# Designs tried in a protein design chat: VHH binders against o26223. Part 262

Target 1, 191 residues: o26223
Amino acid sequence: MKLLWTSQHIKVTVHIDGKVSKMDVLEAIKTRRSIRKYQDREVPEELIDKILDAAMCGPSAVDERPWHFIVVRNREMLEKIPEVHPYGAMVKDAPVAIIVCCDSSLEKIPGFWVQDCSIASQNILLAAHSLGLGAVWTGVYPLEDRVEGIRRLFSIPEHVIPFSVIPLGYPAENPGTRDLFDPDRIHLEKW
Below, E stands for the ipSAE of ESMFold2; O stands for the ipSAE of OpenDDE; V2 stands for 0.75 times the mean of E and O plus 0.25 times the DockQ between their complexes.

## First folded at step 14 (VHH; framework vhh_7nfr_2)

Design Q98
Fold by ESMFold2-Fast, scan of step 14:
Structure Q98 (fold): chain B 191 residues (1-191), chain A 124 residues (1-124)
Amino acid sequence: as target 1 above (191 residues)
Amino acid sequence: QVQLQESGGGLVQPGGSLRLSCAASGFTFSEKWMSWVRQAPGEGREWVSSITYSGGWTEYADSVKGRFTIARDNVKNTLYLLMDSLKSDDTAVYYCAKHIYSAFPETQDAFDIWGQGTQVTVSS
C-alpha cells in the first residue's frame, strides 16, 4: 500500500489563547513555493537578521562554512541585477535581495562549497517562508557570465564567488502547494 | 556562422549625424551585452559604448557622452549607435563587439566576436 500525501494534511494551527503558532518544519518544507511577486512593503531588518542566522546554521563540508552574504536594499542596484542576470527580472521589484557568496579562501575541500552555499540558500528560502515572506532562488553559479556580472556590479573580490541571488518580500501571489511524494523513487535495500 | 556585420558609416560634415547598425547572427543576441569600439588612424582601439541584454543599462566613454546613443532591437538582432554632433576626432573605423561576460570592458580581451568595422569620416 502506497502512502498518499495531500495538501489537506498541511494546516496552520492557532494556539488556544488565539495566537497563531508558527508552522512546523515539515509543513514549512512542503508548503514553501517560489515567490516572484512582492508587495510594495519594506522587510524589517530584524527579519533579514533572523533569515541570515538560519542560513549560517546549515551543515557544511568539514565545517568550512565558506558563505558570505550581501544584503541589497538600494533600488538602483536592485534594478541593475536583471541586466547581468537575464532570468532575474523579478529582482528589480523586490524590496530586498540577498546575494549568497563563497569565500574560496575558507574552502577546505575543493568543490564542496557549492553544496554548502546550496544549503545556505535553501535555509534562506525556508526561513523567509516561516516568517511570512516570499523568496525565490535565482541561479548565478556555475554560469560564468552571471558570476562575473554580479561580481563586478557589487565589487566582489576575485577570491569570492557569487552563488545565488535571492529576492525577498511580502508575497503578492499565493501559488498552491504541491503533492510531490513518489514512492516509485524509493528503493528498499537495493536499486 | 557567428557573425557581426556593421553598416551606416560614411563621410559626414562636422556637426552632422550618422546611425550605425550591426546585424548579429549565429548566437542568442538577447542574452549578450554588446559594445561599440572605434579605432582612429594610427591609434589603438578605444571603447565607445556598451549596452546590457535589455538595454536597461548603458555606459558611454566621456568623449561621446551626450552626443552618442547606443540602442538595440532584440527582435531584429540589431545593435545601433546614433551619433550626433560629430567632430573630426570621431573619425575612426567603428566595430561592433560581443561581450564574453555581462560586465563593463576593462580591455579589448573582454570581447570574443568582432565585426569587420565601418568607416566614419568627419570632414568637410
Scores: ipSAE 0.111, ipTM 0.581, lowest interface PAE 6.9, mean pLDDT 87

Design Q99
Fold by ESMFold2-Fast, scan of step 14:
Structure Q99 (fold): chain B 191 residues (1-191), chain A 124 residues (1-124)
Amino acid sequence: as target 1 above (191 residues)
Amino acid sequence: QVQLQESGGGLVQPGGSLRLSCAASGFTFSEKWMSWVRQAPGEGREWVSSISWSGGWTEYADSVKGRFTIARDNVKNTLYLLMDSLKSDDTAVYYCAKHIYSAFPETQDAFDIWGQGTQVTVSS
C-alpha cells in the first residue's frame, strides 16, 4: 500500500472562478445529509487539505488533539474496506475516504479521545458539505471487529485506534433536508 | 449450537486433487471471515488460507499459493478448499476455523470456533 502525503505548509495560489453556495454555520448544520452515492470525479487535494484543517480545529480534552488522519485514494484499498466493514459498501464507490484515528500516546485524559475524534469526524462532514461535497460517517470504534479489520488493512500501529471511515466525493444523490427539532427534549430549569 | 464440520479428506497420490468442505451452523456464516488451518504430525498449526465474509478477499500461505483455492457458499453455509497439485508435505489434518475479527489471522488466537478436522494424506 502507498499513502499520499500532503503538507499543510504548501501554499498554492489558485484563481477560483465559480459560484459556490454561501451558507452560514446554522444552514450548514441543518442541511448536511449523509451522502452515499458519488460522482466519478476526483476531489482536489486542496479541498481535502481544507477539510482536514477544519477537522483539527475542533476542541479536545485539555487540548490533547489525539487525532491522526489517513487519506485513501487507492482504488484497490477502497474496494477492500467493505470486506472489513460490512456497512461501508459505499466506500468502494467513493473517490476518496478519510480514516479518523486516535494516537493513544497523545491522550492526556483517559477516554476523552472518543469525544475528540467524534468532533473531528463531525467537522469533516460539515466542512465537506460547505465545499459542495457529500460524505458519510461510517462507524468503526467501539466495534472491535471493525477496529481490528481497519487497523490491519491500513497497517495502523497498535497504539493507534481507527475511529471512523468517512468516504467523500461530489454527491450523486440529494436526499433533501429534515426538520428534527423536538421541543420535548428541552427542559427548563430542571428535568 | 455453534459448530463447524469438515469433510472430504482422504488418501491421494502426489499430483492429485481433493476438495474439502466445511458445514457451518449456529451462527450467521455470511457475516464471518473463515480460514483453513492445517496440522501435520508432530508439527504446530499452519495457517493455509482465509476468505472474507463476502468472498471478495482471499489470501493464501506461500506454501499453497497457486495450488489451493478457498471458496464459500453463503446460501449453503459451506466453506471449501480446492486442493490441486498435492505434495507429500500437504499431509495434515485440515481444520475449518471461524474468525473473531474481519481480518487475516496473526496467530491461532484469531479464531473462536474450530471444526474437528479432516485428514488428508498424500502418499503413493
Scores: ipSAE 0.282, ipTM 0.700, lowest interface PAE 4.5, mean pLDDT 88

## First folded at step 15 (VHH)

Design U1 (framework vhh_lunsekimig_d3; at its last look DockQ between E and O 0.79; V2 from the best seeds 0.00; counts 0 for: pae E 2.1 > 2)
Fold by ESMFold2, look of step 15:
Structure U1 (fold): chain B 191 residues (1-191), chain A 122 residues (1-122)
Amino acid sequence: as target 1 above (191 residues)
Amino acid sequence: EVQLVESGGGVVQPGGSLRLSCAASGFTFSEYQLYWYRQAAGIERELIATITSGDSTWYVDSVKGRFTISRDNSENTMYLQMNSLRAEDTGLYYCAAMYSETFYGSPHFDYWGQGTLVTVSS
């Protein structure tokens, strides 16, 4: 009897272009990059559903779950987003975008919705990456001109706050991996 | 040392053309979102054109159809081709760059150039 030890990383099974793919969660976190160039290829509704399921799995302050999502595929609407968000020019070239919003009527603890929607937004980025998609978070909140512009464009009611616009699609660029670990940011026991 | 240097400004008559350049040293443009701003005397800087790392572009309405932003990553340089120039295009033109892993774009960029002067007059 010989005792052998092996280690395995957790893998997420992903279907990409008719193939089954796996990506370790730490690999996904370390290799995710902001992608602003997309293939001329539709993103299936199935993948958007998986991404939004992942977005809703995050923790929230007192389990308030204040998030709502607008899925935008209409070409005219995607092309109008840069008119109110000039730093989001790539949105007009994406096959789809997700707008992450806070419904303030769901807040249980004032002001923590920003953390809640940030968690949902990051989960969207990671889930998209794990599914073979590229995405980027374009900031809306707290920039009032962007908030009001997006609210007006998508008929978002006054009690709902657009937080981020996340265009996504199959990537047409590969910016590569970075090594950003910095031990000086780690403090043991005390500052 | 990381630097952005604009060039190509000058004095032109109305209806004329200029091509501005913005050259980077100390970093690679391909990982950056790039911007042109202009500043007329006594006014805050105005964003006039953007180009993303993925080559998506945006223009303010006053320059649409007249100005074209482009980038040449092999030369580490961004350009602004300005055609059909008007008196109101007079000002100091700045380039700016923001790293691709940002979710926030604004006048608070990673790098700014020193500006190049464009004067449209007789």
Scores: ipSAE 0.581, ipTM 0.828, lowest interface PAE 2.1, mean pLDDT 88
Fold by OpenDDE, look of step 15:
Structure U1 (fold): chain B 191 residues (1-191), chain A 122 residues (1-122)
Amino acid sequence: as target 1 above (191 residues)
Amino acid sequence: EVQLVESGGGVVQPGGSLRLSCAASGFTFSEYQLYWYRQAAGIERELIATITSGDSTWYVDSVKGRFTISRDNSENTMYLQMNSLRAEDTGLYYCAAMYSETFYGSPHFDYWGQGTLVTVSS
């Protein structure tokens, strides 16, 4: 079943009056926050494509690239996610969510897929932030009840493991930035 | 010092109502996800309601339509309005808080209250 991506070009005229100063990578990393409140505004497909492109640019063990992504926009499905993932309450209020999955058949080395999918998930968060969106990482793996819940809800095959659910939207909150630098965690040459 | 203090528990008849409060201090309340748990005698602690920093809510099925979770960030207080109470709602009710940048929805909460007792008995 070829999911006909009907490209409804919603021209979100982001009246960015100002110089879209391209957020540099360090700025994106340092200023990113988990966002759990979203505007009543659709996220253009173009932005999702950019985010997914970024998600696939991370390294993976022996270049196994085991990740798959489910893009969820259907309101009914978004509303059902919290039923199997209580800590994902904000998903029902988001215009879109990305479910990051691992295809175990693509693994070349056992166990590294967690790192691979983590990198992909983080890249989604950073890319979203750099594009003016808010997102939050809600963990699915390794909690069995959530894994099975998401699997059933989205008819995910047995060899595919749902890893994370990431709701996205235009931010309706601003939690501020954090200073997390801790020199006590840095060791020179030896512990 | 970080504190979560529950209040509002008591004895009520079936069909009655109670409003629980959880007063927080010692941390940035607005940046935390908040949770109500309850524990009946001989039963494991159960998650019954959550409210995010963005005011998204979730309820366990058994309390849907009867319980309402809310928060007032200006007062550093979370509430649980409980209507149409049933005998099975009897238990010790706990509030919990989790920092917004805790990613994995881990059952490891940053802070717990001591609990308030709710007894529904005819």
Scores: ipSAE 0.453, ipTM 0.767, lowest interface PAE 1.1, mean pLDDT 91
ESMFold2 (binder alone), look of step 15: mean pLDDT 79; pTM 0.784

Design U2 (framework vhh_lunsekimig_d3; at its last fold request DockQ between E and O 0.76; V2 from the best seeds 0.74)
Fold by OpenDDE, fold request of step 20:
Structure U2 (fold): chain B 191 residues (1-191), chain A 122 residues (1-122)
Amino acid sequence: as target 1 above (191 residues)
Amino acid sequence: EVQLVESGGGVVQPGGSLRLSCAASGFTFSEYQLYWYRQAAGIERELIASITTGDSTWYVDSVKGRFTISRDNSENTMYLQMNSLRAEDTGLYYCAAMYSETFYGSPTFDYWGQGTLVTVSS
């Protein structure tokens, strides 16, 4: 039974036949929403691979690419994440989560790793959305309790910094689109 | 105007129950993560329960099995059912809301209520 949630506007034609229709990048950006409810459905490894590929395609400071990714599918571990991350309650209900980390030993320019990992995290969100998945960025860094909590849970080395936890799955909510364009934030040539 | 108004607080004996409500207005309630905080006298405010837009819930250990957070988007109201209340549950209870596109979860939220007092005493 194809529960075609025909919400009228975003025909995410999930072609059943495995051909993920390529979403336009602007469409992906504009229509992406944080998704915190997921279907009871596993995410294929192929999709995770595509998402991770996208995560590694962003720019980084002097091309340092300090990011590492932990893919978490174990239910017990997913259920433990909210214990150290109260704002990550949805992680326990997701079929999979990606933890974005920084290997500080790869950092070439101090402080830019935050931008690098942010870009990677955002690419994960966009890629997930383009593939018909829902995801949400749950902030870990720079909150020490969350950083250390995640570190302990996953035995992450001291030189590696947990940055974000991104649960993802097939979406079971539709928050709709938003229009946040603000021309007052645009300045021409000068402030 | 954005408002969060807590109600349902009061004096109750140990082992008793209370149901708190947080009535929201002035914003799109369904697009917000919701939180209950409490602050006991002389103690820092603590997060005790949360509920996401997708109805995923979280509880601090001290209230697990006793408290239940819920939301009714049709009524723009969040609830906290508190059972088996203890003296240590005494405090001012706050509701808070954070927009769904916020990835920065902190004690600083978009909106806070004024709080409702819960006193558990014999």
Scores: ipSAE 0.838, ipTM 0.919, lowest interface PAE 0.5, mean pLDDT 92
Fold by ESMFold2, fold request of step 20:
Structure U2 (fold): chain B 191 residues (1-191), chain A 122 residues (1-122)
Amino acid sequence: as target 1 above (191 residues)
Amino acid sequence: EVQLVESGGGVVQPGGSLRLSCAASGFTFSEYQLYWYRQAAGIERELIASITTGDSTWYVDSVKGRFTISRDNSENTMYLQMNSLRAEDTGLYYCAAMYSETFYGSPTFDYWGQGTLVTVSS
């Protein structure tokens, strides 16, 4: 509860139980799956902190870092998300969700914020997976009814654009891995 | 090779019940989010119920409490139990599927069935 986050000139390292992750990054990328079934188990705040730290490590256009994150744990709010986002039914069953947003006032080069927030969203998925959690990216932007519904539900101001809703929790399903490599998609020197 | 086939439609009186089935061949339901859509005459298809790969369900308000979606992955079949049917439930019912690794969520570019007709009339 007394964890401190301060300026970039002062950094505090905090460990949960002292364990060091050993998951190879290629393994994480290859084995991550969209998880839509979760255990009835709370996700510790410390894991959410690690996930959001990873989200913010992504590159962005001219280092604009336009992202903001809303962490949703309130049961009533999680249950309301499918009312404005019908294709996010699993969100009501998750212990927590992260809403990735763009603050357009931070945008330095118009039109790249989508890439910026996509990078942050994918990093959330990978970080969650590396910590033993399951997650899924449910798309909000650019679907206007989803954007407006989420904005209204969470009182998001006009200049802030909700991009994705990412429910997560300890997984209660295991879809396994896939072999998707397609050498026909690789072009040497030219198309 | 890949097919979704709805069945169980028919004519029923108001207040009655029907059970729709959607059977798949050529792919496995366990990797898919599943949906029932309804299309009344002259109206676009509307989503009325869905079930995720994790068995989370969603219902449009007009059918909540009356309809129940379920799936049996071992039989590669999805069901819609429709109770307390009303004249407004009349329409063509489609099942649809969408692959689990999607952030779009809607079954816009995957599999649709041919539809099964439900007519609620006295």
Scores: ipSAE 0.620, ipTM 0.836, lowest interface PAE 1.8, mean pLDDT 88
ESMFold2, look of step 15: ipSAE 0.604; ipTM 0.837
ESMFold2 (binder alone), look of step 15: mean pLDDT 80; pTM 0.793
OpenDDE, look of step 15: ipSAE 0.781; ipTM 0.896
ESMFold2, fold request of step 20: ipSAE 0.565, 0.618; ipTM 0.806, 0.832
ESMFold2 (binder alone), fold request of step 20: mean pLDDT 80, 80, 81; pTM 0.799, 0.794, 0.800
OpenDDE, fold request of step 20: ipSAE 0.821, 0.837; ipTM 0.911, 0.919
OpenDDE, second read of step 22: ipSAE 0.700; ipTM 0.867

Design U3 (framework vhh_lunsekimig_d3; at its last fold request DockQ between E and O 0.71; V2 from the best seeds 0.70)
Fold by OpenDDE, look of step 15:
Structure U3 (fold): chain B 191 residues (1-191), chain A 122 residues (1-122)
Amino acid sequence: as target 1 above (191 residues)
Amino acid sequence: EVQLVESGGGVVQPGGSLRLSCAASGFTFSEYELYWYRQAAGIERELIATITTGDSTWYVDSVKGRFTISRDNSENTMYLQMNSLRAEDTGLYYCAAMYSETFYGSPHFDYWGQGTLVTVSS
């Protein structure tokens, strides 16, 4: 079934202080938090498309782009994810989740797919935040029990490795921002 | 100093109830996901319940419908209401906390309690 992505450009206007402001990249990075509580509100397909577009814009080793994405909206399936991923309890309460996977057949050099999928996952988080959604990265790889659990649940073939599960929704919590700058971690010219 | 202190354990008959508490201090409690573990004699420690910062809950199958995990951020305390207790529920119960920006769901928790003993015996 070819999911015909009809590009309905829903202008997500993030109203900060009543003004439609586009969140710049630095703002998105600095203000992003893991969100584990969501409103009882569906996420439009257009936003998911934008998020997935962003997910595919990151660099990858030798441009291998090994990533695949499973978009999960079915309530029954969302409710089953915590059964194989206990640390993903919030997934059952999200309107949608994205499972980031690696197709090992696309890997050109060994081992860099972890970096590639990490970049894709982070881009999902940042894009979601910039669009007024909340998300959290729940790790699957490299924990074998979770990898196999997600694989079975979604009938993922053996050459494809589930990497992360990212629930998304309109946020129903505000954990605030963090200041993580540490000048002691910066070295000039030499350690 | 960071502390997690479990309480509420004891001896109870099968079918009885207990309420465990985990009192936290020394860190921002509301920023942590919380976990109950238990360890029976001769058995590995097992995860039995979790509650997220957003109050989503999870239970292991063996305690579903009998146990309820909750948190009170104003009191920096997590609870486990245990009803219809069984002999197999006997063990040392631990609370654990993991910072909310930790991903991977690694069994590497930031903080652990010392445990409270629950004994279900006729």
Scores: ipSAE 0.730, ipTM 0.876, lowest interface PAE 0.7, mean pLDDT 91
Fold by ESMFold2, look of step 15:
Structure U3 (fold): chain B 191 residues (1-191), chain A 122 residues (1-122)
Amino acid sequence: as target 1 above (191 residues)
Amino acid sequence: EVQLVESGGGVVQPGGSLRLSCAASGFTFSEYELYWYRQAAGIERELIATITTGDSTWYVDSVKGRFTISRDNSENTMYLQMNSLRAEDTGLYYCAAMYSETFYGSPHFDYWGQGTLVTVSS
């Protein structure tokens, strides 16, 4: 059953402040690609809010939720990121970037914050894709020079660890889909 | 099999120019991040320029304004235009590639060419 005035169904088109998407989740996962070329077009604040809401929906070790997010729109700050992250050149050309961080004071079980922040980072990529945006995860942790460089640029305190920088925008490239399924990686009942 | 072959090196006077090429065989550049590195005798290999699948570029400070990286995906070739060459630019120049679905960025050693020698001498 499909109703225009409800949000019970994926195919219902109503204003729900970003809680409902028309893209099937398996489609989003299979078709998401790393996008490094963006249109000269701003990303509305509403879409960033939806993406960050999605980022925080992932599970975390003992529900510790150690993540923090820095939203960067300032042109000069975006242009400085490649100075400390040379493999993130596309960040200077993005309309916005999200820095995923771990606040170590929120860590409840030692050592799982990397998994926690990886989950949040992947959710950002999927949510951006489902909203018609392109994004790419540029790694920061555990590379010491990148961690310190990003920490200095954004005045991140010592107990907060920058994990990833994710530039995003409306895509200006289409790398296409891939078929990566490999049955030899699947082991039934034992190795 | 994947191969990267650099060419265009040579001996040049200070202030001169060279254009390096990196040709790929066995794969296409369109889904690859591309890099130039250089290595002077007795020191560690240095990243000097990058170009993304989206044509965004980065340069190390010592070459900014003098070197230009570019790519031509239809010719499966990357270039490094080197102008205003200095003695300190002498070294082996390597191209490298990394598949775009990476969050690490840096290429592994197995994805490099053999290098092309640039000598800047008076």
Scores: ipSAE 0.682, ipTM 0.861, lowest interface PAE 1.5, mean pLDDT 89
ESMFold2 (binder alone), look of step 15: mean pLDDT 78; pTM 0.770
ESMFold2, fold request of step 16: ipSAE 0.626, 0.642, 0.678; ipTM 0.840, 0.839, 0.849
ESMFold2 (binder alone), fold request of step 16: mean pLDDT 80, 80, 80; pTM 0.793, 0.794, 0.794
OpenDDE, fold request of step 16: ipSAE 0.699, 0.707, 0.684; ipTM 0.866, 0.867, 0.858

Design U4 (framework vhh_lunsekimig_d3; at its last fold request DockQ between E and O 0.82; V2 from the best seeds 0.75)
Fold by OpenDDE, fold request of step 16:
Structure U4 (fold): chain B 191 residues (1-191), chain A 123 residues (1-123)
Amino acid sequence: as target 1 above (191 residues)
Amino acid sequence: EVQLVESGGGVVQPGGSLRLSCAASGFTFSEYELYWYRQAAGIERELIATITTGDSTWYVDSVKGRFTISRDNSENTMYLQMNSLRAEDTGLYYCAAMHSETFYGSEPLFDYWGQGTLVTVSS
């Protein structure tokens, strides 16, 4: 019996209306896309707080929770980020960005902070999407030129490592959804 | 088959203008971040301009105010308008593309490259 997975096109009606549309977790994961175009609209502080709360709810190695977050709304600073991060051109056009950082002094064991900050970054993306916002993960670490550029720009101390810059805003593009399920990547009991 | 084909290069005098094109085929063009690179003789290849899927642009300082990057998704083509050309703009110009779901943008991570078009600025 070949289970014909009928790809039910879950029409994620992203109600572009200002109403905080809450998604279930699977919907958020499956329908999330990187968004690089934003409306000329401010993101309420309450939404940023919810996103940051979600960012801090993920697991971390030995519960070290090494993450810090810089919330950037200043237009001048947003415009300067692409000067040190050319692949973050969209940041200058976003109403807000979150910079995820690691405080190395909080590490209990070395090297797992990348996983910790990755989890936090992904939670930011999912939370943003579930709240009707668009976001994109622009990588900073481990590229030294970007790390030092962001460090200098935001006066980040040496023991703190900038990891990612995530611009956020109400979406002004719709890339659609991706179906990336690959049964060939699933192995039963053995490779 | 995936292809990026640059065109529009040539010989031009200082102060002149050229318009480069990068024609794409074999992939969903609208889902890619796009880049112009150039390589002068004896010099490392450098990023000179980017355009996102959302039409945000970036330029290296040396070309700001002179070069304009644009894209036409309906034609699967990216452009580089180059004005006020200088001798130091001489080089091989490459287009590159990276899928929009790539969270690390860097040269080694680009999905596709063109073969390049030669721009020579000489009196």
Scores: ipSAE 0.840, ipTM 0.922, lowest interface PAE 0.5, mean pLDDT 92
Fold by ESMFold2, look of step 15:
Structure U4 (fold): chain B 191 residues (1-191), chain A 123 residues (1-123)
Amino acid sequence: as target 1 above (191 residues)
Amino acid sequence: EVQLVESGGGVVQPGGSLRLSCAASGFTFSEYELYWYRQAAGIERELIATITTGDSTWYVDSVKGRFTISRDNSENTMYLQMNSLRAEDTGLYYCAAMHSETFYGSEPLFDYWGQGTLVTVSS
């Protein structure tokens, strides 16, 4: 038998997870909690793709869709975020973070981008939860020192506004469900 | 009554050690982000250490390697172990707490503040 040296392309098989999330949307909304402790376990790119797809499904003012997302997996960069955001210490312990940004060049109606990016940020939290991940929204905008710190750290241009930093990973804590319904907040027909 | 109560302050020589405690009454630490601040005479209150509900910690550069924040949720108590104390560490030390469902993190809007415990480092 003759031994041959061959150059072969390694086929990268992308397996689409055949599992479909069965979590009811009301259950997801009611049971989502802010998670700040993560397993030492990477989050697959496939799950990040699903989360960002969900983030972009939200409505926006006049369909302007002003959002951009920075996916941060680099350990050095994750460890630097608390240096500009001391109240976000858990980011350095997360396997990945998503920075939600507004590109002001996409803004069609002035001033609605905050609602637009808030919708995207909340969708990230809910999608992560439905996929078995834990996440927390750490605020950036409108705190100017944090906006500038994150912009500098990630080379974000002047017309792009970092809105939130959302670390996520497989949860290593379980804070439980809150019961926050307050009928005094409901006004029928008038105040 | 809902309160945070600091204790363990006192007078200590440079190079010495001190352990501060922050005990909660009327709520549980397990649902709260916890913080230590200090305020020296004539300057703004400074955030010096944080600990999350997940035990992630942050320290201001001036105390890194010397101070250790920790929490014991079963005792509803947070601690600050202060080693290698310097004269510049003199001040009032405050604990503060904010509910874990916050995405805001800044001094003026914490749910709870302690009244402070005095640390004096003098030769």
Scores: ipSAE 0.647, ipTM 0.844, lowest interface PAE 1.7, mean pLDDT 88
ESMFold2 (binder alone), look of step 15: mean pLDDT 77; pTM 0.758
OpenDDE, look of step 15: ipSAE 0.811; ipTM 0.910
ESMFold2, fold request of step 16: ipSAE 0.538, 0.606, 0.605; ipTM 0.809, 0.830, 0.830
ESMFold2 (binder alone), fold request of step 16: mean pLDDT 79, 79, 79; pTM 0.781, 0.778, 0.779
OpenDDE, fold request of step 16: ipSAE 0.818, 0.803; ipTM 0.912, 0.905

